# VH-VL binders against Uncharacterized protein YLR179C: the designs that were tried, part 26

Target 1, 201 residues: Uncharacterized protein YLR179C, of Saccharomyces cerevisiae (q06252)
Amino acid sequence: MSSAIVAKLNKEDIIKDTVKDLAFEILGELSVSYVDSDDIKLGNPMPMEATQAAPTIKFTPFDKSQLSAEDKLALLMTDPDAPSRTEHKWSEVCHYIITDIPVEYGPGGDIAISGKGVVRNNYIGPGPPKNSGYHRYVFFLCKQPKGADSSTFTKVENIISWGYGTPGAGAYDYIKENNLQLVGANYYMVENTTVDFNYDM
Key: E = the ipSAE of ESMFold2; O = the ipSAE of OpenDDE; V2 = 0.75 times the mean of E and O plus 0.25 times the DockQ between their complexes.

## First folded at step 15 (VH-VL; framework fv_temelimab)

Design k4 (from k1 with heavy chain S31D Y103R; at its last look DockQ between E and O 0.53; V2 from the best seeds 0.42)
Fold by OpenDDE, look of step 15:
Structure k4 (fold): chain C 201 residues (1-201), chain A 120 residues (1-120), chain B 106 residues (1-106)
Amino acid sequence: as target 1 above (201 residues)
Amino acid sequence: QVQLVQSGAEVKKPGSSVKVSCKASGYTFTDYYMHWVRQAPGQGLEWIGAINPDSGNTAYNQKFQGRATITADKSTSTAYMELSSLRSEDTAVYYCAKDFYGRDRGFDYWGQGTLVTVSS
Amino acid sequence: QIQLTQSPSSLSASVGDRVTITCSASSSVRYMYWYQQKPGKAPKAWIYYAYNRASGVPSRFSGSGSGTDYTLTISSLQPEDFATYYCQQYHRYPLTFGGGTKVEIK
């Protein structure tokens, strides 16, 4: 399961374009679902209109013993394809950051991600430029360092390049700076097929 | 840094036309919509229309349909708003405003404004 | 068109006060945008995507809301915050603004 997820991410160049040479181990399945839509499954296309409200997110570890009740999780959402797959002057765009998510198992054996923790950056739905092709919208779930004060984590005040001022900067820098451990990932794709001035957002 | 520099104040007679310019710099002109917004003295903000500088496509507030013409010159990174059949009620400060990021999510930069006074 | 109603149209407050401005839309909008305007000046981007502070906007400002109801809050009013604030929707054309809320010094 872990290898399958990583293989898919690599096939789509997500690792290369976001977390790069960061060492990580996928510890479970990160489920992402939007209202009135099927669960996101590693790269399926989604209508832009269906992704504008914050999704429901949960995490199911392959082995519960790998996460303790004292652990805290952080969720990141990023778009490396800004303004397009071939032009990255805005990359990455920060779409969501939640920290201090508690490890609490539900009756189904999953950990609720959405609705928990501290929202650092509010959800911004996909909004790729018209005629810019498909954009990858990537979710990363990370384990926070033990005893870490998330209030000291990097503040992303500018969603463009996550405030780092360098095209291509984003999740990698945030994860590294805050000593996060990547443990889960998912993603979907959106293309803006609207006509100029004819989109009902 | 992003800058939107508009043309100077205008005094016009009723029935005439005015054309206001907005020169953009500090960003790729064709990557963002350019909007026009006006504000009558002591009043609120009113959206006039917008243009995609890349395609030349435009959108207008129906209130101004037929009287407002928005254009853009890519070679000079300049947007224009022309308003014809001017009335006293058209007296206002006219602003150009750059769309934010995805071309469809608010305005992040504004011009300094151009006062257009219509009086007999 | 989508009508935006701001409340109040004006208010008087003192430095240090908590100030809340509301914007109600005639129909649901995806996001709300806020602008600050001082006399004789152009509006400035203040809050984007309903919740995000524009560059240079102090942390005492916050945006919240969804659907038809959005709020701009100043946790502790400062002298430089006296201005008129406008909400704006980019959900449907024509784009529309609220009537504005003038924050005056008491």
Scores: ipSAE 0.284, ipTM 0.747, lowest interface PAE 1.8, mean pLDDT 93
Fold by ESMFold2, look of step 15:
Structure k4 (fold): chain C 201 residues (1-201), chain A 120 residues (1-120), chain B 106 residues (1-106)
Amino acid sequence: as target 1 above (201 residues)
Amino acid sequence: QVQLVQSGAEVKKPGSSVKVSCKASGYTFTDYYMHWVRQAPGQGLEWIGAINPDSGNTAYNQKFQGRATITADKSTSTAYMELSSLRSEDTAVYYCAKDFYGRDRGFDYWGQGTLVTVSS
Amino acid sequence: QIQLTQSPSSLSASVGDRVTITCSASSSVRYMYWYQQKPGKAPKAWIYYAYNRASGVPSRFSGSGSGTDYTLTISSLQPEDFATYYCQQYHRYPLTFGGGTKVEIK
C-alpha cells in the first residue's frame, strides 16, 4: 500500500521536487476532504472554489504499533509550482502548518489531524495565478522528534520559499531543520478557472 | 525592479475630466490586475476600481461608476484612469497599485501618486 | 460593502513600546492586508494573508486574526515605524480600507 503511494508521488515528481533525498516510510493513509467533496484520490484535480476553507484531515496508520501515545505529529501543506510548473521563482509556497498533533484515535481507527495541535501557519487555500496551469498541492504528515520543544521549530513568516530566501526551498528544509520524520503524504491539483473580479463565494 | 510610474500633477476646473497614466515595468503587465486608489488631503484610502490588462475586464466602486473609466494598453504596459465631471471633492492623490500573487491578493507595489487639484 | 473599523485612530508611543492595532470587519473575510504609509509617500505593502510580512518588513511586525477581527503588532517600536497603518480587505468588491491608525512619536 505504501509502495503504491510512493510510486504515484515519484511519477508526478513530488519526491524530486519537494522531498528530495529524505529517507522515509509511509506508515498510513493521509486523507484530505472538503465539505462538498470526499473524492481526494491521490493526485486528482480539484475545483479551486472547493478548496478555500480548511479541509478535514485524518491519518489511518497501517499498523497502530508504528505510533505511540507519546508521539506528536506535524502537518505541512506546500505548492512547489509557484508561479507555475515551468517557473519556480516563488516555490515553494507554504499553505498550512500544524504541529503538536496528538496521537488519539477516533471511532474509525483514524487520528484527527485537522482541528488538533497548534496551528503555526493558518490555512491559505489554493490560489494559483490565472493561465499558470495546474499546481500540485502537497500534504505531508510527519512525526516530531520524541519530546521535541515545539518553541524551537522554524518560524515560517513568509510563504514564498517558506521564508528561506532560496527559490525551491520549502517542505524539505523545514523537515530537515526540525528533525521531522515523513510518515504520510497526499496531494491534489488545482488550476485557476475563475471569472475576473469574482472573489465572492 | 517592479516600477509603476504615473503621469504628472494636474490642475482641472470643475466639470472637466482628467486621465492619469501608470506605466508598468519589471514584470509581465498582463499577469496581474491593476488597481486605482485615491487619497483626499488628510484622509484615508479609497478604492476606485481595477482592470485585468489581459482581458480588458474592469470592476468599479459604485461611487465612481459612470464617471471613472479604467483602460490598459498592453503594447505600452500602461494603465489609465479617467475621471469625468470633476468636482472639488475629487481633489486627491491618485495611485495605481499592482496585485500580489495568489487569491485575495493585496497590493505589493504602488505608483508614486498623481495629485489632481480641482478648483475654479 | 465590507466596512473596516481600525482602532485606535491614532496613538502616541515611545521607542521600545509594544504597539497593537486592531481592524474589525463588518462581516467575515478570509484574510487581512496591511500597508504602511509615511507622509507624502505612497503606501507600502506590509502584511498580507493576515500574518505574512512583505519583503523587507522587520521581524518585529506581526499580523494575526481571522474572521472579523485582525491585529497588527509591533513588538518593540523603532523610530522608523512612526507612520500611518491601513488595513484592507480583498474578500469582496468593492475593495475597502480601514480608516488608518497614525502612530506618532511621544
Scores: ipSAE 0.485, ipTM 0.807, lowest interface PAE 1.6, mean pLDDT 89
ESMFold2 (binder alone), look of step 15: mean pLDDT 92; pTM 0.945

Design k5 (from k1 with heavy chain F100W; at its last look DockQ between E and O 0.69; V2 from the best seeds 0.00; counts 0 for: grease 19.1 > 18.9)
Fold by OpenDDE, look of step 15:
Structure k5 (fold): chain C 201 residues (1-201), chain A 120 residues (1-120), chain B 106 residues (1-106)
Amino acid sequence: as target 1 above (201 residues)
Amino acid sequence: QVQLVQSGAEVKKPGSSVKVSCKASGYTFTSYYMHWVRQAPGQGLEWIGAINPDSGNTAYNQKFQGRATITADKSTSTAYMELSSLRSEDTAVYYCAKDWYGYDRGFDYWGQGTLVTVSS
Amino acid sequence: QIQLTQSPSSLSASVGDRVTITCSASSSVRYMYWYQQKPGKAPKAWIYYAYNRASGVPSRFSGSGSGTDYTLTISSLQPEDFATYYCQQYHRYPLTFGGGTKVEIK
């Protein structure tokens, strides 16, 4: 299961374009779902309109022994395809950061991610430019260092390149700077539709 | 670099029409909405409408519905705003403003503005 | 339409002062945008998606808020910060702006 997730991420060049040579081990399944939509499944396309509200996110470890009740988790969401897959002057764009998510198992054996912890960067729904093709919107779940104070983590006050000022910068830098351990991932695809000016944003 | 260059100042009589242009460069013109905003002397900002330069679809402030016409020429990367039946209250600086990124994006670049004066 | 009310409409402050500008929406908006405008010039993008500084915006500027209430803060006012600031919503058509807040030198 872990190998399958990693293989899919590599096939879509997500690892190459985001976390790069970072060492990590996928410890479970990161489920992402939007209202009135099916669960995200590693690269399925989603309507842009359906992704504008923050999703429900859960994590199910393959082995519960890999996470302790003392552990805290951080969720990251990023777009490496800004403004497009071939033009990365804005890459990566930060879409979501939550820290200090407690490891609390629900009745189903999953850990609630959304609605927990401290939101560091509010959710920003996908908004790829017109005619820019599909964008990958990637979720990373990370384990925080033991005893870490998340208030000291890097503050992303500019979502463009996560504030690092270098095209292509983002999740890799944030993970490394804050000594996070990547343990889960998911993603979906969005392209800008032809619909104009006919719905509430 | 992104640039929005607008046409020069206009002096018009009441009842006439004015057409302001906004030439865009430094980005893919058809990938972002173009908005028009005006500002009367000493007053705040007022949104007039917008266009998708690719499709030609438009949205208007109801206040200007039927009187404002926004168009775009993809071949020249130029957006236009025409306002008819001009009144003295239409005296203002008119700005074009580029939409940014995706939905609920705000404006990242503005034209230098075009003063339109309506007087008898 | 969504009405945006800025407070105050104007304020006088000195260099080094902490300045806070608020923008209240008649209904909840997902994001708020801020623009800086100096006399005789076009507005400039200043804060986007409520809390992000636009390119070239100094770190002394910060944005915060959610729902109906948003704030622009200048931690230590500098000479070049004297200007008029506008909030704007892109949640619902028609797009609307706040009335503006003029930051003047005391």
Scores: ipSAE 0.556, ipTM 0.854, lowest interface PAE 1.3, mean pLDDT 94
Fold by ESMFold2, look of step 15:
Structure k5 (fold): chain C 201 residues (1-201), chain A 120 residues (1-120), chain B 106 residues (1-106)
Amino acid sequence: as target 1 above (201 residues)
Amino acid sequence: QVQLVQSGAEVKKPGSSVKVSCKASGYTFTSYYMHWVRQAPGQGLEWIGAINPDSGNTAYNQKFQGRATITADKSTSTAYMELSSLRSEDTAVYYCAKDWYGYDRGFDYWGQGTLVTVSS
Amino acid sequence: QIQLTQSPSSLSASVGDRVTITCSASSSVRYMYWYQQKPGKAPKAWIYYAYNRASGVPSRFSGSGSGTDYTLTISSLQPEDFATYYCQQYHRYPLTFGGGTKVEIK
């Protein structure tokens, strides 16, 4: 199951365009769900309007023994395609950061990601420009270093290039700088199909 | 660099019309909405409306519906706002402003403003 | 339409003070945007998406909040920060602004 996830991420250039040479150890299924929409199926298109409120995010490990009760998790959401898939002047755009998520299992054997931990950067829903095609919206789940003081993690104060000031900077730099370990991923695609000046936005 | 250059100040009589221009440079004009905002002396900011220069579609604050007309000329990268049936309370600085990144993300650049004075 | 109420409408503060400006929306908005305006000048983009500083905005400025309640904070007021600050919602048309908060030297 983990090899299929990595193979799909490679095929769609997610790894090349975001996390590059960082090691992946996919330990489970990262599920992302929006109200009134189907679950994310690793790369499916989503209507922009369906993604505007923060999603429900859960993680189901393949093997519970791979995470300890002392582990803390971090969730990252990024868009490597700003302003478009072929132009990266504003990439990556930071859409969500949650840290200090406890490893606590619910009745279904999943770990609640959303609604737990500390929100470092509030959710910003997909808002790709018109005429920019589909953007990839990528979620990474990471394990934090044991005993790390998360208050020292990088503060992301500008969503453009995650505030690093270098086009293309983002999830790779954050994960590396804060010694995070990649353990899960998912993504979907959004293009802007909204009508102009929808008063009900 | 992005620049929005507006037409010069105007003095108008009540009942007349004014047309303010906003010439854009330094970005792809048709990729971003253009907004119009006014500010009466000593007062706050009031959104008039906007245009998608690519489609020509517009939206207006209902307060100005029927009096304001927003247009764009793709060939000159210029947006226009015309306000008719002017009254003294229309005396204000009129600004054009560009959407940031996409059309739902605030304004990243503003024109220098055009003072319109309505007096008899 | 969504009404934005800024508080206070004006304030006097000394260089070095911490200043907090609030913006309350009549219904929930996804994000808040902030602009700085100096006398005789056009507004300038200041904070977008509630917390992101525009390019060139000093790090002493920060934005926070969600839903209906948003704040703009200046951690240590500097002479160049004396201006009027406006919040704006871009959640629903018509777009609306707060009434402004004028920050003056005490």
Scores: ipSAE 0.487, ipTM 0.799, lowest interface PAE 1.9, mean pLDDT 89
ESMFold2 (binder alone), look of step 15: mean pLDDT 92; pTM 0.946

Design k6 (from k1 with heavy chain D104E; at its last look DockQ between E and O 0.77; V2 from the best seeds 0.64)
Fold by ESMFold2, look of step 15:
Structure k6 (fold): chain C 201 residues (1-201), chain A 120 residues (1-120), chain B 106 residues (1-106)
Amino acid sequence: as target 1 above (201 residues)
Amino acid sequence: QVQLVQSGAEVKKPGSSVKVSCKASGYTFTSYYMHWVRQAPGQGLEWIGAINPDSGNTAYNQKFQGRATITADKSTSTAYMELSSLRSEDTAVYYCAKDFYGYERGFDYWGQGTLVTVSS
Amino acid sequence: QIQLTQSPSSLSASVGDRVTITCSASSSVRYMYWYQQKPGKAPKAWIYYAYNRASGVPSRFSGSGSGTDYTLTISSLQPEDFATYYCQQYHRYPLTFGGGTKVEIK
């Protein structure tokens, strides 16, 4: 199941563009859902309007023994396609960071990701420019290093290039710098087809 | 580098019209709304309206509807704002401004401003 | 339309002071935007999405808030921070600005 997820991510250039040469193993399913929309299924399109409020995020490990009650998780959301899939001068755009998420199973057997932990960067909904095509909005779930002091994690104070100041910098750099272990991924696609100047927002 | 360069200052009589231009460079002109904002001397900022340069669709502050006309020429990456039936109260600096990234956006770049003076 | 009320309309402070500017919306907005304007100059993007500093904005500036109540804070006022600061909402058309807060050096 892990190899199928990785193969999908590779075929759609998620690994090349965002994970690069990180060593990782997918340990479960990362579920992302929005009110009044279907769950995210590795690369499905989403209407921009439906993604503006923060989503419900859950993680279901393939094997619970791979996570202990002492582990803490971090969630990252990034857009590697700014301003477009073929032009990257504002990539990556940081959309969400949550750290210190406890490993606690809810009644459905899933770990609640959203609504837990410490929000480091508030959710910013997808907003691709008009005529820029589909942007990929990628979620990464990571395991924090044992005993890590998350107050020392990188502060992302500019969403453009995650504040690193180098086009293309983003989730990869954050994961490496803070010694995070990538364990889950999902993504969807958004294109800007909004009605101009919608006064009924 | 994103740059918005506006046309020069204008002196107008009451009842006439003015057309201010804003030439954009350093980004894809048709991918972002262009806004017009004015500032009377010593006063705050007032949104006039905006255009989608790709579709030509516009929105106006109701205060200016009927007097303001916002257009864009995507072949020259230039937006225009025309204000008719000028009054002395229309004396202001007029700015163009580009949308920022996002769904509910602010403005990330502003033109240098165009002073329009309306006097008898 | 959404009315934005900034407070105070002006203030005088010394270099090194902590300065807080508030912006109150007549109805809930998802985000707030802030601009700095120096006399004779165009406004500059300063804070976007309520808390993100624009490029080149010093770390002594921070934004916060949600719903109807937003703030811009300067943790230690510097001489170059003398300017007028405007909040802006982009939640509903027509787009509206606060009345501005003029920051003056004592």
Scores: ipSAE 0.485, ipTM 0.804, lowest interface PAE 1.8, mean pLDDT 90
Fold by OpenDDE, look of step 15:
Structure k6 (fold): chain C 201 residues (1-201), chain A 120 residues (1-120), chain B 106 residues (1-106)
Amino acid sequence: as target 1 above (201 residues)
Amino acid sequence: QVQLVQSGAEVKKPGSSVKVSCKASGYTFTSYYMHWVRQAPGQGLEWIGAINPDSGNTAYNQKFQGRATITADKSTSTAYMELSSLRSEDTAVYYCAKDFYGYERGFDYWGQGTLVTVSS
Amino acid sequence: QIQLTQSPSSLSASVGDRVTITCSASSSVRYMYWYQQKPGKAPKAWIYYAYNRASGVPSRFSGSGSGTDYTLTISSLQPEDFATYYCQQYHRYPLTFGGGTKVEIK
C-alpha cells in the first residue's frame, strides 16, 4: 500500500516537484472527499467547481501503533503547477495548512483531519489559469515533532511560493523548517475548463 | 514582467463615444480575464465589466449594460473598452486590470489608467 | 449586488500607530481582496484571499476575516503607508468595491 502510493506520486513527478529529496515513510491512507463527489484517488481529475469548498479529510494508518495519542498532525495542500506545469514562477501555491490535529480514532478506525486542529491557512480552492492544462493539487499529512509549539511554525502569509520568494519553494521548505515528518499523501488534477463568468460562485 | 499599458487621455462631448485600449504583455493574454474599472474624480472604484480574451465572452455591470462594450484582440494582446452615449458623469479615470491566477480571484496588475473627460 | 461598507471612510494617524480598517459585506463572501492606492496612481494589489500579502507588501500589513466581516491591519504605520485602501469582493457579479478608507497623516 505504501509502495503503491509512493510509486504513483513519483510517476506524476510530485515528489520531484514538491518534497524533493526529503526522507519519508507513508504510514497510511489519506482520504480526501468533496461534497457530492467520489473520494480522491491519487490523480483523478476533478471539476474545478467541485473543489471550491474545503474537503473532508481523514487518515487511516496501516498500523495504529505507529501513531500515539500524544502525536499531533499537520495537513498541507499545495499546487506546484503555478501558473502551469511548464511555467513555475508562482510555484508552489499554498492552498491549505492545518496544524495540531489530534490523533483520535473514530469508530471506523480513521483519524479525522478536517474540522480538527488549528487552521493556519484557510482553504483556497483550485483556480488554475485558463488554457494552462492540468494542475496537481497535492495533500501532505505530516507528523509534528514531539512537544512542538505550532505557534512557532513558519507563517505562510503569501501563498505564492509559500512566501519564500523563490519559485519552486513550498512544502519542502515548510516541512524541513518545522521538522515535520511526512506520513501521508494524496492528490487530484484540475484544469480550468469551467463556463465563463460564474454568476453564482 | 507583467505590464498593462493603456491609451492616452480623452476629451469627449456628451453623446459621443470613447474607446480605451489596454495592451498586455509579460503573460499569456488569453489565460486571464481582463477587467475594466473606473474611478470618478475623488470617488471610489466601480467595476464596469470583464472579458475572457480567449473566448470573447463578456460580463457587464448592469449599470453599463448596453452602453459599454468590452472586446479583445488576441493577435495584439489588447483589450478595449468602449463607452457610448457619454455623459458628464462618465468623467473618470478608466483602468484595465488583470485577473489573478486566471479564475475569478481578484486583480494582480492594473493599467496606469486613462482619463476620460466628458464636457460640452 | 453585494454591498461593501468600509469603516472608517477616513482616519488620521501618526507614524508608528496601529491602524485597523474594516470591510463589511451585505452577504457572505468566500474571498475578499484589498488594494492600496496613492493619489494620481493606479490601485495596487495588496491582500489576496482575505489574508495573503501580495508580492512586495510589508509584513506590517495583515488581513483577516470571513463571511461578511474582514479587516486590514497595519501594525505600525510607516510614512509610505499613507494612502487609500479598498476592499473588493469576487464572490458574485457584479464585482464590487468598498467605498475606500483614506489613511492620512495626523
Scores: ipSAE 0.705, ipTM 0.895, lowest interface PAE 1.0, mean pLDDT 94
ESMFold2 (binder alone), look of step 15: mean pLDDT 91; pTM 0.941

